# VH-VL binders against Apical endosomal glycoprotein (Mamdc4), part 31

Target 1, 160 residues: Apical endosomal glycoprotein (Mamdc4), of Rattus norvegicus (Rat) (q63191r268to427)
Amino acid sequence: SHHMATDFETGLGPWTQLEGWTRNFSAGSMVSPAWPHRDHSRNSAYGFFLVSVAKPGTTAVLYSPEFQGSVSYNCSFTFYYYLHGSEANQFQLFVQAQGLNTTQPPVLLRSRHGELGTAWVRDRVNIQSAHPFRILLAGETGPGGFVGLDDLIMSNHCIL
Below, E stands for the ipSAE of ESMFold2; O stands for the ipSAE of OpenDDE; V2 stands for 0.75 times the mean of E and O plus 0.25 times the DockQ between their complexes.

## First folded at step 19 (VH-VL; framework fv_bebtelovimab)

Design j3 (from g3 with heavy chain Y32F; at its last read DockQ between E and O 0.86; V2 from the best seeds 0.82)
Fold by OpenDDE, fold request of step 21:
Structure j3 (fold): chain C 160 residues (1-160), chain A 120 residues (1-120), chain B 109 residues (1-109)
Amino acid sequence: as target 1 above (160 residues)
Amino acid sequence: QITLKESGPTLVKPTQTLTLTCTFSGFSLSTFGVGVGWLRQPPGKALEWLAFIYWDDDKRYSPSLKSRLTISKDTSKNQVVLKMTNIDPVDTATYYCAHRGYAQYYFDYWGQGTLVTVSS
Amino acid sequence: QSALTQPASVSGSPGQSITISCTATSSDVGAYRYVSWYQQHPGKAPKLMIFDVSNRPSGISNRFSGSKSGNTASLTISGLQAEDEADYYCQSWTRDNVVFGGGTKLTVL
């Protein structure tokens, strides 16, 4: 099985390349009402998630390890995000393929913007690529907002 | 609850290095999203931003003054220090430090400011 | 670089409403999305009056309000009082820069 699931409870797992994302939890760290009271994976105030640093004009980017799709089955990526407290919040999912000689530009697969409420939102994308690829998760926190990630789950047909 | 206070020399000579210290209370620079900025205001002129330091030691500088500025923090002492090299009379101003909270695009608390005069 | 332009001065009589404009002079509209306003009395530090275009901090009089239309943010002071006489600065914040307007001197006649 090539299944990979990261809930950030013990660390970043294979999602080690990141800029502008920070592993955190709500208990004792809720500096704003925009923060979730609980993470998604454990439904706990002490459960960990990734949070955008919320620096003005800064987009946080998280890079997956390199994956390959299965020949016979579709690779899928399930993830949870939290966008609250600002209409300027933004989340984007890109897939970036590695060509034969050069890395291709990232392709936007999902784009969410604004206030989505006080809940972790589930999403799922199917990824088809003729070449090895990486997933890019980008978040930008609006003024007074919160942008978070939790439970990044690759299907069995995404080969690490 | 949040307070900031600027300290340092009030008179400096041209070409010297100005060192200012911001001592604060009511918050910690270990808190996620928090930062402290330095600003100045020449007499009778507009406010000007100088530098900013985040809780994670990330730093920002005014594009026009970047080469002359160094901002640093001592979280354990609740202090932020600003150094400005090659001081000139044009740098005469009231210098302020100010607080920025999580996801804030503004300064919500300010020190009272300290007047620094540059003269031979 | 983004720049903010304010009128040098405005005036009004007690009880009147006045508006101070803050206009972005750069082509980067995105950098001007969120404008905050500060009040500064002589010899005092700036005081935050409005943040993120139209939000009022706790303790700030409801006579102060903010709005934005296009590339111009506005601070409106209703029921003008003598104590409102001060300098007012608009401010924006980008990734690498914090920009202030040139300031507006408000005189209460």
Scores: ipSAE 0.903, ipTM 0.946, lowest interface PAE 0.4, mean pLDDT 95
Fold by ESMFold2, fold request of step 21:
Structure j3 (fold): chain C 160 residues (1-160), chain A 120 residues (1-120), chain B 109 residues (1-109)
Amino acid sequence: as target 1 above (160 residues)
Amino acid sequence: QITLKESGPTLVKPTQTLTLTCTFSGFSLSTFGVGVGWLRQPPGKALEWLAFIYWDDDKRYSPSLKSRLTISKDTSKNQVVLKMTNIDPVDTATYYCAHRGYAQYYFDYWGQGTLVTVSS
Amino acid sequence: QSALTQPASVSGSPGQSITISCTATSSDVGAYRYVSWYQQHPGKAPKLMIFDVSNRPSGISNRFSGSKSGNTASLTISGLQAEDEADYYCQSWTRDNVVFGGGTKLTVL
């Protein structure tokens, strides 16, 4: 099994966006002071990250490929996020069961809100699902703020 | 220094297509999060939003006027163009273009406006 | 009809305080979370006075303040001056629409 790791330097890798996420880089914060000075994966102003498009009423949504069920809790997902410049920033991580006869509601596993400072934050969830599943990553940027992602890493036990 | 200026005909006849150009300086529509909107104000009446275009060519239109409106941009010329078809005397108004910056929920810079009179 | 309702006019004497209301007619509080205010003198373009409920742009007098309670935003002008006589518009920005109130004519008596 191979680790699935996405650092956004060349694209979205295996991740698919529904809407609202785009790749970009810091390059001296010319877009806004709320932006990080450098990405996480390369620790560079020219390294790429994902950023939410910061349009009113728009939730950015990114989803993983479908993984096989993981009853033993061995599948873990490590990720880095950056929320700065607005108390209204929001980031949420969901798991959604697949392969059922009706669309299942996503299950919220992580929620982060507001102002988290000027450093990329490392976080990790362990995933259990009796069914095939996808991970959904949702971001919404508050007025004047920034919501971003970098370094999305699935453990060996997360099986495609 | 952000500036915007509206240009186009001042007098049009009913049924014609109105084309208005917003020419701006001090910002680029290639900049992440930026956009330009069009609004109008009939004489003695309230402001009315018409259309908006984001830097990534995403567009919004007033629901009641959507079938008559087209907004487009030319990033290299620093221009945004609004077209309104099937003009009618009720469309007599001062037309404004205005700037939206990154992650803003408002228009911070406005053009001076251009009066368009519909006659016949 | 606009989703943002303002009184048609308000008046006050020099030195007084006045308040202009802006009420969302939708029960979707999230859609009208952030309200901004513009001042417009005759023949001039609107000027931003307050953004995101209560923030003043650089160069705007602290006589202008904004607040919001429930679905009603308020613009308050203290120490009223003759030059404050103008039309005032509230505005909100949703995913699909930019919405302006109907405007309020402020008369300084």
Scores: ipSAE 0.712, ipTM 0.878, lowest interface PAE 0.9, mean pLDDT 90
ESMFold2, look of step 19: ipSAE 0.648; ipTM 0.856
ESMFold2 (binder alone), look of step 19: mean pLDDT 90; pTM 0.930
OpenDDE, look of step 19: ipSAE 0.861; ipTM 0.935
ESMFold2, look of step 20: ipSAE 0.623; ipTM 0.855
ESMFold2 (binder alone), look of step 20: mean pLDDT 90; pTM 0.931
OpenDDE, look of step 20: ipSAE 0.862; ipTM 0.935
ESMFold2, fold request of step 21: ipSAE 0.661, 0.666; ipTM 0.857, 0.869
ESMFold2 (binder alone), fold request of step 21: mean pLDDT 90, 90, 90; pTM 0.929, 0.927, 0.924
OpenDDE, fold request of step 21: ipSAE 0.900, 0.901; ipTM 0.945, 0.945
ESMFold2, last read: ipSAE 0.693, 0.655, 0.704; ipTM 0.876, 0.859, 0.878
ESMFold2 (binder alone), last read: mean pLDDT 90, 90, 90; pTM 0.928, 0.929, 0.926
OpenDDE, last read: ipSAE 0.903, 0.899, 0.898; ipTM 0.946, 0.945, 0.944

Design j4 (from g3 with heavy chain Q104E; at its last look DockQ between E and O 0.69; V2 from the best seeds 0.68)
Fold by ESMFold2, look of step 19:
Structure j4 (fold): chain C 160 residues (1-160), chain A 120 residues (1-120), chain B 109 residues (1-109)
Amino acid sequence: as target 1 above (160 residues)
Amino acid sequence: QITLKESGPTLVKPTQTLTLTCTFSGFSLSTYGVGVGWLRQPPGKALEWLAFIYWDDDKRYSPSLKSRLTISKDTSKNQVVLKMTNIDPVDTATYYCAHRGYAEYYFDYWGQGTLVTVSS
Amino acid sequence: QSALTQPASVSGSPGQSITISCTATSSDVGAYRYVSWYQQHPGKAPKLMIFDVSNRPSGISNRFSGSKSGNTASLTISGLQAEDEADYYCQSWTRDNVVFGGGTKLTVL
C-alpha cells in the first residue's frame, strides 16, 4: 500500500480545498509577527505551508481523497499545525464516512484553538472506519492571527 | 506612515459614471492580509460602506449598490479605483477610502474624503 | 435599515459616563463577533476608537471602553468632555459585508 506525504512545496498534492487554504511562505511580502519564521518541511523561510485565509468570517476547508475502510487496521494520520497571534484562531480535524445510504455528519477528532506558541506542533490521529472515509481539515484565522498546516502524512494503512 | 487620498470629480451630472481614485503610501496591496475599502457619507447622514478589495484581488460590494459598483487596484501605482455607474442626486456624498491592515476587522487609516456633488 | 442598530442620539453632562449601544440581528450572531467603534467630528474623517469589541488603539484615551453581551456591543465613555461631542458608529465585518450602524449623535450638555 502507499505512503502519502504532502509538504505543500509544489501544490496541494492529493488534497482538495473547498475554500480558504492558501499556499504561502514566510519570506514573501512583509507579514505579521503572527507568522512562523520558517515552514516545517524544509525548515526554511522560503518553504511552503498552508495558511487559513486572513479574511473575516472565512473558514478554510481542505479534504483528503477517499480512503478505503478497514476494521483490521488504523489509518494513521500525522500532521503539523501552527496557531499564533490570536486567541480566536481555530483548527479542527474531522473524519466523514462515505458510501452509506444517508449522508453522515463529520466526526470531530481534534480541536485546537487560540494561541499555541511559536513552534509547529506535531499531532497524530488513528482512524478506523468500516466504511470509506475522508479527512476534513478546517481552519479559521482570528483577528491578526495565523493558522497554518504543513507535512500531512498518511501511513501505509491509509488505502485509496 | 500610512496615508490615503481620494481624488476625482467634485461635480457630476446624473447618469454619468463616477470614477474615484484612492492613492496611498506607507503600505502595499501586495502585502498578504491587507486591503482597501470605499465608503461614503451623504451630507448629514450615516456612513455607508460601498466596496472592498483584498490584496489577492478578492472583492466585496455593498448588496444594495453592487450592480453599479466596480472596484479595482493597480498595485504598482499604489491605487485603488472605484467606479459607480448611473449616478443620481442621492449619490451626493463625501467619499472616503480606508486601509485594512493585516487580518484586521476594521479600518485603521482613512483618507480625508472628497465631496462629490451630483447636479440636478 | 442597517443590520446594526444604534440609538439616534445620546446626551450627558461633563464628567458623566455614557454608553452607546449597537445591536445586531440575532440570526447572525457569529457574523457580529468582532465589533469596532469610530468617532467622527463634523467635517473630519472617522477615527477608530475601539476594535475587536474591547481593544483600544494606541493613543486613544482609556476613558473609551468597549464591551459586548450577546448581540449587543457597547461603547462606554467615562468622564465626558466637550470634545467627546461627535457622531459614533459601530461596525462589523462579515465574510461578504462590512456593516456600519446608523450612528449615534453624542451631545455633551
Scores: ipSAE 0.550, ipTM 0.827, lowest interface PAE 1.3, mean pLDDT 88
Fold by OpenDDE, look of step 19:
Structure j4 (fold): chain C 160 residues (1-160), chain A 120 residues (1-120), chain B 109 residues (1-109)
Amino acid sequence: as target 1 above (160 residues)
Amino acid sequence: QITLKESGPTLVKPTQTLTLTCTFSGFSLSTYGVGVGWLRQPPGKALEWLAFIYWDDDKRYSPSLKSRLTISKDTSKNQVVLKMTNIDPVDTATYYCAHRGYAEYYFDYWGQGTLVTVSS
Amino acid sequence: QSALTQPASVSGSPGQSITISCTATSSDVGAYRYVSWYQQHPGKAPKLMIFDVSNRPSGISNRFSGSKSGNTASLTISGLQAEDEADYYCQSWTRDNVVFGGGTKLTVL
């Protein structure tokens, strides 16, 4: 098997359930000085990424498709995010188990807050789940800020 | 440079529908993150927010006036329209439209305002 | 009802510093995180003076400054000048609402 990678260059891939995110590219830098000059995947002004709508009081949430993991082999998720222009910027990664009798709340695995500079930040999480699960990527844009996502990569131990 | 200008009737009779148009330049409502809001100010009174429309046609309305307000946009004409139904003399005010940029929690550019008087 | 409360009026002499407060109700403290300030002269549209609590737009005098403590945002005008005489409004923005204070009339004595 191989990795499932989504670079948003041609679309959303399997990451089609989203609220408050939109696919855009760096040519929109005229929109805000906090806007990245280049995407991560192509390092290009015309490369695409996900951008928070940055509406006041709104948290953008991106939902993965349902994955199956293994207790024995870690499913890993590598991703890049961009937090710039505001100390109030926030990014959170949740994992939510599926297929249970009761709705389980998302479990917070990563939380980043603040101004992280003019660079895409790489992160990686290992996900162990005895049940099918979804990943939730949440972004809250602070005033004058920018929150973005790019290059979402699932390891081959994450079964779609 | 960004400019906005309000237009519409300056005299309206009670119970009628007020239609105001904001014509702007220097920006487009096709631009991601951009929005336009309507505000008003009765003579000698405080500013009051009425409605807001985002580039993606998402809309917000004043809770107290929501039932009477409709905001819409024509991106090709660089116009935003506000309609207010069942007008009353208490609605006499200077009406402003204003610009909001990406990730902004304020209005950075304002029209000059247009005074609308409601009288029978 | 969510509201921002300002003093109806403040006054100062030329050269003095004055402060205008903008206080959110206790029930809405979390909703009004970012406060902006507008100056309005008679017959004119509001002008943005401070945004996001303490930032000045380009071209705005450094005599204007903003701060926040608890549920109260403050606009401070130092070196008061005659031209500063105007109405000042604080404003905040939530998910579904934009709220203005009642306005403060600043008189330069």
Scores: ipSAE 0.802, ipTM 0.918, lowest interface PAE 0.6, mean pLDDT 95
ESMFold2 (binder alone), look of step 19: mean pLDDT 90; pTM 0.927

Design j5 (from g3 with light chain A31S; at its last look DockQ between E and O 0.72; V2 from the best seeds 0.71)
Fold by ESMFold2, look of step 19:
Structure j5 (fold): chain C 160 residues (1-160), chain A 120 residues (1-120), chain B 109 residues (1-109)
Amino acid sequence: as target 1 above (160 residues)
Amino acid sequence: QITLKESGPTLVKPTQTLTLTCTFSGFSLSTYGVGVGWLRQPPGKALEWLAFIYWDDDKRYSPSLKSRLTISKDTSKNQVVLKMTNIDPVDTATYYCAHRGYAQYYFDYWGQGTLVTVSS
Amino acid sequence: QSALTQPASVSGSPGQSITISCTATSSDVGSYRYVSWYQQHPGKAPKLMIFDVSNRPSGISNRFSGSKSGNTASLTISGLQAEDEADYYCQSWTRDNVVFGGGTKLTVL
């Protein structure tokens, strides 16, 4: 059995950028003390992560490919995030139903805000949906801050 | 040390296109998160923001002047250029360029400004 | 008309404290979460005095302080001195716009 894992080392993998997320790494773009010294997947200054662009009023949005409905099994999504340098950083995780005639509002599953220190934080959500669905990842960087993602992992119960 | 300097014509005629160049040092527009803005100040009047360009070529324009403004950058020359079409005597002002750093919501470094006079 | 409203002028005597207000008057340009303040003496470029509501750049006197309550940001100058006589501008930055207040002339009496 296999699972979908994205470490951003060669690109976005199956994820699609709507706007505002940028693939980058610490050594080539040591832009600010707010940035992590190392990514999560490689534990390296040369390892890549996704960073929310630090433009005023801009919410970065990334979405997954469409998964089949998962009501009968436990689809789980594990991810790592990094919020540092500003109390106004924000990160949110949504699930949005697909394949319906009317666009459905995304459902909020996780919300994180502010300053979380200098370590990548692991989290996991379990997803049940009667309909096909996508995961949406939203970030907004506060003044002087950093909002980042790495190592997005869908369990083998999440079926494309 | 970050420095910026505005250059361009000091006297222009109505209906011409004004071209202003901001030449800077101490930073690069290849650097993630940075940007340069243009502002002006008519004699004795308030500051007015005109346009802004980010390192990734994303651009913003004052809504009231957007149809007359074009901002562009030449990263290899450390320059940002503002063009304003169809100028008028009311455009007489001191023009400033200013630096925005990573994740800043303000301009930390300003040029000394250049006065542009539009003839009557 | 600017979405950031400042009084046209304020005055104070040496040694007093004064406050300049900056009020967001339009929801069309966001919440104005982060306000910066600039001082401008005649013939000079603006100088950053306060950023991100209340932070003071290196080299700026601690007589200058910033705060915000609701939609109103405030610049407070304590121990007023003759050199403080200048124009003061508040500024905020929304997704689509950089917005300046109309400016406040501070006169030291």
Scores: ipSAE 0.632, ipTM 0.859, lowest interface PAE 1.1, mean pLDDT 89
Fold by OpenDDE, look of step 19:
Structure j5 (fold): chain C 160 residues (1-160), chain A 120 residues (1-120), chain B 109 residues (1-109)
Amino acid sequence: as target 1 above (160 residues)
Amino acid sequence: QITLKESGPTLVKPTQTLTLTCTFSGFSLSTYGVGVGWLRQPPGKALEWLAFIYWDDDKRYSPSLKSRLTISKDTSKNQVVLKMTNIDPVDTATYYCAHRGYAQYYFDYWGQGTLVTVSS
Amino acid sequence: QSALTQPASVSGSPGQSITISCTATSSDVGSYRYVSWYQQHPGKAPKLMIFDVSNRPSGISNRFSGSKSGNTASLTISGLQAEDEADYYCQSWTRDNVVFGGGTKLTVL
């Protein structure tokens, strides 16, 4: 099966609509002790990942490209996130249906808060939609914390 | 080893524009999450935050003084500049610049401050 | 205007424990979740003593501690020493604003 996978090693891939996320090209232990020592894709200090802005009271949002939805297909989204250094860290995953006559609010599918250790956490969601949709990944860095993303993987049932 | 030092005129006339420069070492404003802030303290009074600039050139200003303040940075020179227009004797104060690190909600390193007196 | 309120002054004798409060207005309770504390001796720059409510920077004496209850953050100094005599400021940081308290003058009797 063919998957759309973005590991951020060479760029953002199709995940080009972002606010408050930045692609970092190295482990930044010098930046913060909460910073991961290795990325997930390559398990390397020189690997790339996304980092949420570390500005007080700000939320970073990453938007997927639009996917075609179908109730008959079980689109799955696998991703890795890193929450360390603060109990106030926050990560949220939303799905937002597109192409509707009325603006639909994003639907929250995952919500994680707090200190999750010095490891990338794997998660997976199944998305069923009768309409085109986008995935929204939101991160908020708590004081002294770090929030990161790596290896965003769409199943082949997610049609771009 | 982070250090900051404020420089600029120590005597300014009313209505003039005050330009202060913060020169720092031990860190870079190209580093993600880093920022530099300006604060002041009138003699015998409380600390007051003035402005802040992030590594990505995002800026914050005191709501009450925003119209008079402009903060900028020269990353290559490790300098942050604060300009305050329409200076008044009430602006007499010790002015500080200070460092903010990644994901910090506080200032961990401060300059020694420079006293600016506004007088005709 | 959002503000943090501190007592103008506190005093204590050597060896005693004193507490300085920092209270946010009721309308802005949610905005000031993380409070830091600075010590300032006359003619000197402020020095960070406590950050994010209760964390102590490296090199800061364990006589200094911070806590928070409701909309009030507190700095406690135990085993009061003459060198502790100074002004103390609480500070908070929001999306668009950095706010300081009015400062508290600590006198060691």
Scores: ipSAE 0.780, ipTM 0.914, lowest interface PAE 0.6, mean pLDDT 94
ESMFold2 (binder alone), look of step 19: mean pLDDT 90; pTM 0.930

## First folded at step 20 (VH-VL; framework fv_bebtelovimab)

Design fin1 (from j3 with heavy chain T31S; at its last read DockQ between E and O 0.87; V2 from the best seeds 0.80)
Fold by ESMFold2, fold request of step 21:
Structure fin1 (fold): chain C 160 residues (1-160), chain A 120 residues (1-120), chain B 109 residues (1-109)
Amino acid sequence: as target 1 above (160 residues)
Amino acid sequence: QITLKESGPTLVKPTQTLTLTCTFSGFSLSSFGVGVGWLRQPPGKALEWLAFIYWDDDKRYSPSLKSRLTISKDTSKNQVVLKMTNIDPVDTATYYCAHRGYAQYYFDYWGQGTLVTVSS
Amino acid sequence: QSALTQPASVSGSPGQSITISCTATSSDVGAYRYVSWYQQHPGKAPKLMIFDVSNRPSGISNRFSGSKSGNTASLTISGLQAEDEADYYCQSWTRDNVVFGGGTKLTVL
């Protein structure tokens, strides 16, 4: 039905940040050697990405709109992340069931930790859920590090 | 290159509001991840953290002093201001401001400190 | 009554190695994962000696080293010299607070 892609160039799109994520770009920030030279979507120093605010003890959290339940293996989520400059960086991807009267615990689908080099890393998960669901993206930047996101892409089979 | 300097009154009376200004150079408080903290040290006693302000105006206060403290910044003037209300003699101390850089868990540059004496 | 506990004083003779401990008393050990150390001579501002447990800033002598085991961080000074006589503070940074230890006075005998 719909293809949802967010490259952060004009904002968060359909994503909602709970705390700790903010948009930025490489050339305008000039913040740290840990930062990427370019974003992923534009391959440009002026292209935007999300970055964790890098405050001690702070987990950045971003969540998707609600998707309909998906019992097929066709709903996929492709995303790019960048973890550099600290062995304590952390990124986690959860899926949380929706449409229930009690809050359901998020289910961890991906966890990445530490130093992943100087390139944006592509990853993909296939989502199967009997209930409506949201995706939660969590990041925590270690000392001197960088944790970032770009190009969040839901396949056409993930239905709003 | 990075320097910080505390300024304000050296003698205050009980019940007054203490206003201290940290004027700095060599960095901007508009830079991502940067922040400035205030600390104090009563004569002969340990360092005590008071307050902190991040570049995005996020703020932290010592829990025991939170009701008396206000921290603010003026990025265009390279200044951070601390106000402490209802001063009493136990607030006599040397007051420091200090720099936090991007993603740091420590203060790398400190001002020289200013002694504030509260009359009895 | 700080969440970071240091001994009040330590002493050593020139040439000795000494260690200053800093123990977190909170059950949230993750909040105190990274500890930094400052040296303060009388009448002067604190000076950063060690950051993030064991890293040494440029210009700091390699006689100063840091380590951590469990909830206890340690500052070790080898080859003790007269100028090392000072107060030493450990510090950590939690989500809501910046925490300093009570300080340790190092006396060089």
Scores: ipSAE 0.711, ipTM 0.879, lowest interface PAE 0.9, mean pLDDT 89
Fold by OpenDDE, fold request of step 21:
Structure fin1 (fold): chain C 160 residues (1-160), chain A 120 residues (1-120), chain B 109 residues (1-109)
Amino acid sequence: as target 1 above (160 residues)
Amino acid sequence: QITLKESGPTLVKPTQTLTLTCTFSGFSLSSFGVGVGWLRQPPGKALEWLAFIYWDDDKRYSPSLKSRLTISKDTSKNQVVLKMTNIDPVDTATYYCAHRGYAQYYFDYWGQGTLVTVSS
Amino acid sequence: QSALTQPASVSGSPGQSITISCTATSSDVGAYRYVSWYQQHPGKAPKLMIFDVSNRPSGISNRFSGSKSGNTASLTISGLQAEDEADYYCQSWTRDNVVFGGGTKLTVL
């Protein structure tokens, strides 16, 4: 079984396809009080996370590598996100299956909107797919807000 | 602390290319979320947005003027340059550069503007 | 293409309250979610007075306030003073465009 965990401390890991997300940290970079003071993985001001670029009308999208579910056990995805400083903040998790001949439309599994406080929020989804799939993490930062990601953890039953 | 200043020719002839430079202080265009925009205002007319450049060199242009505009930055010099081709008398206006901070949907600091007159 | 419509002019006497409207003329309601307002005196650069509908920058008089109802944003100036005579512009920002209203000339009688 394969276990994939990405904390962004040394890089993007396998999460290399992204638009509108930037790897960053809070120390010396807190241009707004909406930023977290510390990352989740290391609880450090120098710990890295992904932040939405916060360009108006722009949705940041992060793509996972392609996964396959196991036959006997459920694949699960645990992740942490930070939504603060704007009621217009948006975070969505999609699963996109790769059909036999055609890529299927993304399916929305999680949707969060608004101000969630000054804390990294833990979430977990079970992913069931008859086909190989990718996870899409979408974030849109509202005015004066912050949208971040940290600690993306795939269970052992998600096969890379 | 933040200041911006526009510079360039104040008189240009039709069909020429207008080059304007915005020199700023009090912020860096390497800072996350920061950007600089160009705007203009014909005499007695409304404000019009022209172009915008982000810290990561991402650029936006007015849909109606995109084909004529090129925006660029020199972070080390704290400068942003706007080039506008095929200038016409209708382009006579006061040109402004302005600052946008992280996650801002507005311009919080403006230069004083420079009047550019297009005439034969 | 998104557009913002303002009245060409408004007027008021000292001490009165006036309101300037800014109405989205596009069906894209999302693009009109956050409106900012600028004041411009003759021969001067625009000055940010209200951002994101109702927020006032530091140093801006509390006589200036912003609100929004439906597709119309409003700038209200209370206790009108002679120095308030200026042009006022509303503005919105989308992914690919920054749009200004046509401007409103405020005359203090």
Scores: ipSAE 0.903, ipTM 0.946, lowest interface PAE 0.4, mean pLDDT 95
ESMFold2, look of step 20: ipSAE 0.630; ipTM 0.847
ESMFold2 (binder alone), look of step 20: mean pLDDT 90; pTM 0.930
OpenDDE, look of step 20: ipSAE 0.869; ipTM 0.937
ESMFold2, fold request of step 21: ipSAE 0.619, 0.649; ipTM 0.835, 0.868
ESMFold2 (binder alone), fold request of step 21: mean pLDDT 90, 90, 90; pTM 0.925, 0.929, 0.928
OpenDDE, fold request of step 21: ipSAE 0.901, 0.901; ipTM 0.945, 0.945
ESMFold2, last read: ipSAE 0.652, 0.595, 0.600; ipTM 0.868, 0.852, 0.850
ESMFold2 (binder alone), last read: mean pLDDT 90, 90, 90; pTM 0.929, 0.927, 0.924
OpenDDE, last read: ipSAE 0.902, 0.900, 0.890; ipTM 0.946, 0.945, 0.942

